# VH-VL binders against o27280, part 246

Target 1, 266 residues: o27280
Amino acid sequence: MDSMNVPEVLEIKRIVEESESVKTFIFSWDFRREVRPGQFVMVWDFRDEKPMSVSLIDPVRSEIGISIRRVGEFTDRVHGLSEGDLLGIRGPYGRGFELMGRDILLVGGGIGMAPLAALADEATARGMRVDALVAARTADELLFLDRLEAAGVNISTCTDDGSCGFKGFAHERLLTLEENHDMAAVCGPEPMMFQVMRILDERDVPAQLSLERYMKCAVGICGQCCLDDTGFRVCAEGPVFWSQELSRVREFGRYRRDPAGRRVPW

## First folded at step 10 (VH-VL)

Design Y30 (framework fv_marstacimab)
Fold by ESMFold2-Fast, scan of step 10:
Structure Y30 (fold): chain C 266 residues (1-266), chain A 118 residues (1-118), chain B 112 residues (1-112)
Amino acid sequence: as target 1 above (266 residues)
Amino acid sequence: EVQLLESGGGLVQPGGSLRLSCAASGFTFRDYAMSWVRQAPGKGLEWVSAISGRGGSTYYADSVKGRFTISRDNSKNTLYLQMNSLRAEDTAVYYCARKSHYGSFDYWGQGTMVTVSS
Amino acid sequence: QSVLTQPPSVSGAPGQRVTISCTGSSSNIGEGYSVHWYQQLPGTAPKLLIYGNTNRPSGVPDRFSGSKSGTSASLAITGLQAEDEADYYCQSYDSSLSGSKVFGGGTKLTVL
């Protein structure tokens, strides 16, 4: 049955202000519909529908959370909502993260920390040792530090401008950290993820990366993204991919395509 | 097309040394970790050693640690295995293999035979 | 002394289903590490058949499938054909062996 394809109208139970530009919207959830870290839902404001990663999965409280950055018309409207207001939620969709080993490295940039925060909760619940490298352009864009600390995560930070932690990019910070992780999970701007992936491949650390631009492929909307420059089909079970899958995609981290199919630098 | 071609195998006396080479083509060599996997006559596969894409990290099975050295020359697209203090139990076909998804080996060379005997 | 245990042999007739098991422990498959499968035809190098427990590389027929449960994995071959006669190896990673890649002892498949 395809009951996941019909939006369920849910009441906003609680709103957490994560920063001036990011809010987490919390809903009661029936966990007969399983949801895993790395999966996304379609959020419907009764005018437009957009994919959003699940940032909180709490079966004990029967809640899910969805973290949304204010970046355009849809997200501005959603940010204007209050507790008690309604949103349509459809899903979950996509391939979630897989956990293996005892030690995991999380590398998140900006809002990319949202799905990784949910993964951190699952990893710590499994008894894994969790290190998180939290990266942003400025200190004000670092997300979930208090939540990660409360979960027992070992946190390193970096900002492009040096306003908090290491001054520099995520991949530069990663070069100063220990090399002994059984796996990694990475989510953030595509150029950041590409650089991080290459360092993890050099260290022989298997990595999973979450690509927002492939979320639509998981619901069958995107046709072109099923093929890369080498003929490798990358879209079937996104948004989460292993690093070896992405190493075959020549566009990953280097350029994107506009609606006309032209290459556009990041 | 991805191709891996081993060379340097042969007959060597116990206590001797031998260097194996693996010539890679058809992919960006520096972007992939590489391994050596061996198979004794009539026996199963045994992982021997691995090296990261840029050569910064090396890994060894306990059976060869301290005797074998893995290295690579990314300018020549070539993987090496320097084998010292060879023993009869090192007799095997040695395969060059490329690391892929989840730590699997997606491409293998055809192997080179190393015989350690008097 | 294989860290991953496979039956030394299995056999079947054309058209039948055969299953090859790979039994590990808490330090490898039980810890969540993926299982990969290789086919080795007589006199040839191994070929990747299944990776990441269940995935097939391009060109591998859907008659081959992988599964994992607890500390064990299985390779299933349906519609058995004469050309499937080969040695089959499982492979994973073991955290207790200084982070080593580990292979099963291998299974010889005979097509009668």
Scores: ipSAE 0.009, ipTM 0.509, lowest interface PAE 8.7, mean pLDDT 85

Design Y31 (framework fv_marstacimab)
Fold by ESMFold2-Fast, scan of step 10:
Structure Y31 (fold): chain C 266 residues (1-266), chain A 118 residues (1-118), chain B 112 residues (1-112)
Amino acid sequence: as target 1 above (266 residues)
Amino acid sequence: EVQLLESGGGLVQPGGSLRLSCAASGFTFRDYAMSWVRQAPGKGLEWVSAISGRGGSTYYADSVKGRFTISRDNSKNTLYLQMNSLRAEDTAVYYCARKSHYGSFDYWGQGTMVTVSS
Amino acid sequence: QSVLTQPPSVSGAPGQRVTISCTGSSSNIGEGYDVHWYQQLPGTAPKLLIYDNTNRPSGVPDRFSGSKSGTSASLAITGLQAEDEADYYCQSYDSSLSGSKVFGGGTKLTVL
């Protein structure tokens, strides 16, 4: 009997406001249920359950953190909670990131920095050199800069509107970076991840990319999660994939599907 | 001035082994992915293997997987290709090539000839 | 064997224009990966001739030009000279192959 399939009701120990739209909820955690960067949990507010990436993993303090962006009814309700309130947590689920080599690149867009912040902590603790390219539409959507700096990460920023750092998109900023890396981890909007993947492939940097949009299927909310022409399930085999695994997925970075199953451009 | 100089080629019998070296100078070696590209006599270019700048990631063409090992020593600015279980089909000039940060092979060595025959 | 297709040979007289095609697929040129071109003079190592579809390294004459459209790329040589007699290779990246850089089969240019 696997206890990770039963929600555990946990008290919110601490809440960190990361931005106007993002909060990190911190819980005491029993690390007999091991959790790794890139994995997700199901968060239950006793009405609805949604998948959320783990953004803090601290076995020394026996804590995990879950960063949540306010985007709809469920997340708005969760944002209204206070320290001492209760949430159900089930998991972890999915394949996490693998660390390889000595020098790694993290490329995060918006809330996609959340699982990458947990990965940065692990990589720096192992003595790796970590470069992070933190991308957002505007300066107020850049996340975890203080935490990354405190961990010793070398940070580059870019914003679409030029309000902080390089003015432009993540892939345009990446083209100006001169250093090579042993691996990269990428998480953010799919169009950003697709462009970044192309550049890293050309540079012979193996990349791991996190596809979060299908995670709920892994936990029985629906029984199938497929990536277009490949037929494999992102929730069963992901959410983290190597770039070569994504190379034959026609929809990755190009289009999505609406509720009727029709292809819609990003 | 960027320079790449290959060595270690020669005549070897089928089933034998050779180790190729490429001495690099004129650039910060650790910042560039490196590749081996071969060319059989009278034939086209074939990519063989690549290694990331710090050496943490290696890649191989299917034709050489399990037989060839790429490595580098950044303290000596040297790239290596260990070739085991050599076959007649491995007969080629082997080039050391530097990969630009944006995908092209911007500098090539002069090549070293590997001949596998009985 | 190559996943990028080039004609095995092309020929032209001095002063003429020749074009060398490089035909790929949706997993390489069609996916947006850049195309690079190399010139190999007899008995020498390949030399980078065109990078990132259209760009010339310092020292490459402007009579060499590159273009890319859809799943194909082309190298154009105008004002053909005897010194251009060489093998020409296109190169890109194929996303369906793990860690694989791909070369075209090569085109032998003969100056008549």
Scores: ipSAE 0.073, ipTM 0.622, lowest interface PAE 6.0, mean pLDDT 86
Fold by OpenDDE, second read of step 11:
Structure Y31 (fold): chain C 266 residues (1-266), chain A 118 residues (1-118), chain B 112 residues (1-112)
Amino acid sequence: as target 1 above (266 residues)
Amino acid sequence: EVQLLESGGGLVQPGGSLRLSCAASGFTFRDYAMSWVRQAPGKGLEWVSAISGRGGSTYYADSVKGRFTISRDNSKNTLYLQMNSLRAEDTAVYYCARKSHYGSFDYWGQGTMVTVSS
Amino acid sequence: QSVLTQPPSVSGAPGQRVTISCTGSSSNIGEGYDVHWYQQLPGTAPKLLIYDNTNRPSGVPDRFSGSKSGTSASLAITGLQAEDEADYYCQSYDSSLSGSKVFGGGTKLTVL
């Protein structure tokens, strides 16, 4: 009921093709409205609305970017849009990442790299040392490599099929790394995040993880994104959580709830 | 095969010191947090201390804070417990235990007996 | 006075079902921290029996099962066998004790 929750109709300024299935849509943004890496916006195509992470934050150009993976009807429609077309954007919402320390580890899988790319930009701008473990099923699904490299990020890649970098899963690659970091930020498939989190805990690395759940209202009212046992709302208390918080969440890494509220195993 | 072997236990007078060791094998030692858990004769299990995989964080039960120091040498795959200012109530079998990636203690040593007595 | 409360002893006849309770509080089990269970046979070191409330490590028979609800957890043993005679401990994490790992007082299971 707050006017701030009304979607602002914005023109797509430009579109960047990140991969075969991922596009980044760039919009002009009024930075009087603060946006942080890890926060999300609700994207409205005048038919449906979906939460999307902010993947680019550029105060110099007064732009934000939203990276969207083509996975269903909504995203199919959005991917069919061109520069100059309109979308409704409301937000940002949720808790974003916090930066602390000097050395930062980013662990991302697939589209999970979207918010981490934004975080990488901020971290490097602050003079922090950033290592990024970028994981995907195949080489062609690895995202933002050039962008990260240009920012001065030290990149390690991991692919399920070994087409690029370490052959295996992100947590397996992580086990082979010996670097100590002041904090880690993690985003990707929940099974990946689950394993990565536990390794980081064992190594005494504070970690923040960005969760994905079905989010309907984005303002903590509908309860669709509530996590079991804790009552955490991913849209309000998250989507970024500390590992200590997620250690209390029974369903994390084990199951999620579908739009009907049913438990669905990972 | 994961193995944990404690050593260093024995008889010591009150106020004395003792250093326990736990030799680990069969796994990547640095990737796991380790703990000491003790059990007084005829009593239950009591968590004593823990150390993170890389040794950056240490934790102690209130009963041993200021007296015990947990450490590890990952190059030697060894866990240590330096026990100072020992008391009679410290008498127990001391187990080293690996903290699993699931948060439980998935492997235990056979234990070493520490007796504090005049 | 352990943080987690267990009955001192339980008993059952072979083939019966027995249950061991583990009662915590809002600062441990009630906060959502996982509960683990250990079996200690006489004269031996503890062995992990159940982890993360309900999961069995390899080698643990399905006669053993764990559950968690509210501020309490429970270990159930069906088809009780003589070899099950042992001490059983629940374990969790308590946020009010400076991040301490906490054990229950232990339960002596006697097979009649």
Scores: ipSAE 0.006, ipTM 0.514, lowest interface PAE 9.4, mean pLDDT 92

Design Y32 (framework fv_marstacimab)
Fold by ESMFold2-Fast, scan of step 10:
Structure Y32 (fold): chain C 266 residues (1-266), chain A 118 residues (1-118), chain B 112 residues (1-112)
Amino acid sequence: as target 1 above (266 residues)
Amino acid sequence: EVQLLESGGGLVQPGGSLRLSCAASGFTFRDYAMSWVRQAPGKGLEWVSAISGRGGSTYYADSVKGRFTISRDNSKNTLYLQMNSLRAEDTAVYYCARKSHYGSFDYWGQGTMVTVSS
Amino acid sequence: QSVLTQPPSVSGAPGQRVTISCTGSSSNIGEGYDVHWYQQLPGTAPKLLIYENTNRPSGVPDRFSGSKSGTSASLAITGLQAEDEADYYCQSYDSSLSGSKVFGGGTKLTVL
């Protein structure tokens, strides 16, 4: 009996307001079910089920956290919940990040910082040096800065509008950083991740990138998540991929798919 | 002044082994990825191998994968290339090159000649 | 042979302009990877001449310029001088499954 495939109804223990549009929902968790940074869970509000990245993994308190951005009907309903209310949680699912070397770079855009915050906690606990580039459209959308600072992470910020840190995009900020790393982990909008990957490839820094659209593929929900326009016969398991795996996917960073399965530019 | 100095080249018989070294000075060695680039007599440049700044990742051209091993000792500011199962087509000048944080090879050593012949 | 194609030779008279092409594909220059150029004078190690498509290192004369468009890049040399006689190499990154640094085959520049 695989307990990961059965929804467990859990009480919301605590809610942390990360920004006007993002909340972290914290649950007691039995760590006999191991959870790794980069993995996701299916969140069920008793009407709809959606995949959400795990953003906090705290075995000392026996807690996990799930960070949710308000973007539509499901997330609006979940944001309306209070401490003590119930949600169904199933998982964890998917490939998590793999830590390598001594020095790691995290590059996160918006809500993409959520799985990277969990990774930062693990990397710092292992004694790794962690640099984080935190990117958002505006200062109010920069996430987890206090948590990253408390973990001992070296933080650089950038905003599109220049309201905090470097004025510009994540890849433009990365070009001004003159440091080498053993690996990088990247999560955010695909166009940002593509530009960042290109720079890291040039610098010989292996990168792992987390793709939201592959979360459903990892649980077997959608066979069309296979991007075989490169001639590959088997769908890669997500959501985390090495940059060399993504470099052979022509769709990455250029196209997404609409509900009809048509390619749509980012 | 940034300097890269290769050593360890020489004449080797086919099937033999040779270890190249590159002594680096004038910069923080651990902060830069390093590569070996070779040039056969009268031919063009061919990238051979790369290693990340901290040594956590290594890369090889298909022509040398399984035969060559790149490594570094950041405490000694030294890059190495262990070359095994050498072939006549490995005959070349081997350059040590520093990779800039913007992807170019911004500094090169003077090269060391490896001749595989009998 | 190489994934980046350069003409094997180019020539020009002193004071004239020459252009050296570097033709790639969708897996390298066409993918958005930067192009770098190196000058190799006879009997010497290569020297970085142009980086990130268009930038010159300190000490490189403004007679040398780079450009990039689509799947190709070009090195332009104006006001040719005898000392420009050298081999010129383009270099980029290829994102195929074995992802690696790739050099063009090289172009021998002769000043007539």
Scores: ipSAE 0.069, ipTM 0.613, lowest interface PAE 7.2, mean pLDDT 85

Design Y33 (framework fv_marstacimab)
Fold by ESMFold2-Fast, scan of step 10:
Structure Y33 (fold): chain C 266 residues (1-266), chain A 118 residues (1-118), chain B 112 residues (1-112)
Amino acid sequence: as target 1 above (266 residues)
Amino acid sequence: EVQLLESGGGLVQPGGSLRLSCAASGFTFRDYAMSWVRQAPGKGLEWVSAISGRGGSTYYADSVKGRFTISRDNSKNTLYLQMNSLRAEDTAVYYCARKSHYGSFDYWGQGTMVTVSS
Amino acid sequence: QSVLTQPPSVSGAPGQRVTISCTGSSSNIGEGYDVHWYQQLPGTAPKLLIYYNTNRPSGVPDRFSGSKSGTSASLAITGLQAEDEADYYCQSYDSSLSGSKVFGGGTKLTVL
């Protein structure tokens, strides 16, 4: 194991409350360890360790941010922490997003906007035109709208209940967007990503999709992040996959894995 | 009105090369993926190649991969298909087609005939 | 050979109903990919007839309708007219083929 596999104890420098259920934890980072959008780190609260996508990459301030949604015991404990408290961080791990062309579409659902916010920053810094479709169940669950706007991103929103923007699902909103793109990046619930991928395949827009799955460890020996048909390990070969790779996986969009690795329907 | 006009078809010897062009008008060309679809005499439609709206991504049917190159010039509103190492089985009418945001081919050109024969 | 199967021909008399099937598999229609239909009159380019499974472009009569279920799609033509005599093609996307749009083999409609 190399130095990336040993947790470094870092001080929480700042906490940004993104919504009632989501916080971004900001740490000083030595960018001699490069971090790319779409990569993840293992977050250790000195009891449990969980994978979290990097949502802010700021070399100017020498900071990274990790956005965490409150969904269970580990995330409840982390949400209870304050500025000045300590967390263990190891990584980064995984394959990040690749940028190509001049125009990119981002499609994010809920917390899936977190890695896409970091990607938006990089794409706009490269002079790319960025369109973002931000989806959530309700308006208060839409994430990073102010940050995307500040970066110069063209934003479309949709909510299941119609409380902000288009009333409906991300894939329904996507059908009403007439601009073509050189590539897309997609992150969110697997059923949403499956529907979005299908439309992008039909439109000749190559897409990268980020799979966030339960896993016990970040090295490729745990097996819990393995995909059904291809033997892909999300922590070793992902979490970012091109749509061509995912379209051949029977599991994608149909089943998920519980912490024991068992298939559970979406 | 949307219009697609193909040109560049003709008779060519096996192993030869030909470049097809498609002039587009009546829409913002850069916002649409474009395709080439062919039809051999008396046969059905076969998709050949596609290109994204800004030209950053290209796709090819296995039958033409490595021999054909799709490209576009958005400043001239023109789609191209460079066909190399032509074979008798490439004989077909070649259609330029626009890909809608629903994934259908919503507008087609009139087609240009390519005949590969000795 | 086409990965989407259509009958090579169908026929009907004026005023009757005909249906044209398009049979796919789990890698295309069965995967959820959408089906589009094209009409090709003799000596002309194909024209979009039905898009996104069920929708008609402006100018297409409501006599033409599309449906999709399981691994198959169907085009229905009611009130058949002589000018409907044409070749009809279904089209979808196949995930097992690299970047591949797939067409059915085509169905010749004869109005008797």
Scores: ipSAE 0.577, ipTM 0.819, lowest interface PAE 2.4, mean pLDDT 87
Fold by OpenDDE, second read of step 11:
Structure Y33 (fold): chain C 266 residues (1-266), chain A 118 residues (1-118), chain B 112 residues (1-112)
Amino acid sequence: as target 1 above (266 residues)
Amino acid sequence: EVQLLESGGGLVQPGGSLRLSCAASGFTFRDYAMSWVRQAPGKGLEWVSAISGRGGSTYYADSVKGRFTISRDNSKNTLYLQMNSLRAEDTAVYYCARKSHYGSFDYWGQGTMVTVSS
Amino acid sequence: QSVLTQPPSVSGAPGQRVTISCTGSSSNIGEGYDVHWYQQLPGTAPKLLIYYNTNRPSGVPDRFSGSKSGTSASLAITGLQAEDEADYYCQSYDSSLSGSKVFGGGTKLTVL
């Protein structure tokens, strides 16, 4: 048990540049340790540690991929690494996505597409029909389009500035799509997820949403990622939640807690 | 033209069972969630049950949970409501309604009357 | 005891403006769920009147308008006509009732 929480030092096999700000780091993985889309790992650069979603799961090549957006000091250091360099990885942690039905809808915003890309691979491998609404601020921030297309995913794009696809927000584009899905998986900015969830609820489409919170321990002990009212720990009970679970979380879409534990509005 | 036609209503004793049907036409049936909504005589509208377009998800009002079962056959463009253990308070006109992509009920049938009485 | 509260009745003279309120709570309208409105003429099935808070389906006159703010919604009818005499229902979604679709109690509109 304790051993699973010790970071394994792994060599970066490959680096894929997904966009200007996002890179996918690929590692060899022993699949005796199961990993599911929606789960996360703790990435350790020997100075600091951050939770990152798994964006690639390839049992054939015995590889996993972790997509990281450059947003701060830690990610800046990681983005400076090269193939052959080392990182510590422990996990996987958290509850991943469940697949049900035959037709699924993926709604992703920005880096939120990372876990959804992994889910798309699994779904298509199972012969499921996958529609994906990929949203970003601008066209150059849209992630995994070629990968998704190659997998047979039907893609709709949405950009804030209209540089690609529908001009507007994901929930606005969603209103124009047909209701023909057995379930939905959602990941992105929480305000986006909040709006998307409402629409899916109204449409009677079961939805799973992946939340992002400040996570310290990843094992449900420190409480840093605890959600108000319910006591849900994003690292333990999540990060993937059903919409019915999130309906009980009053802070969802409204505020989060910063590293100091203070409420910060979205 | 979108059309919804309910059938199966009638008189039934308390504790009895009844199966309602709703024949749909004029649209791609599987692409829309469907609902049953009822209205007791002289009363307001009450949502009863809903089913997703593909039939993978069903929902029920607390008042009918465990007694009613919603289902659909997309190959026949038909919505069903199996009503068991009927009670007097279940007496109502039952409407089938299509749920729009905005979550509203954009089309309604004419309704079928269900009377539960001794 | 409907989840959404409407006045039982409203009335107006032809040509006047009337408003029907729909008061919800933090678990439905206040939670961000949309409000829809239906018109039910005597002896007929309900008809969609307003969807997605403010939008009119084809065939609905522009004298009908919807609005939403906070935990409440409102239906306004301008230029009231005799044929507008009907029951009006608001509808939304409530997350606290196991994902139930919820209706208002209905408002009987009488044209004087």
Scores: ipSAE 0.416, ipTM 0.789, lowest interface PAE 1.7, mean pLDDT 94

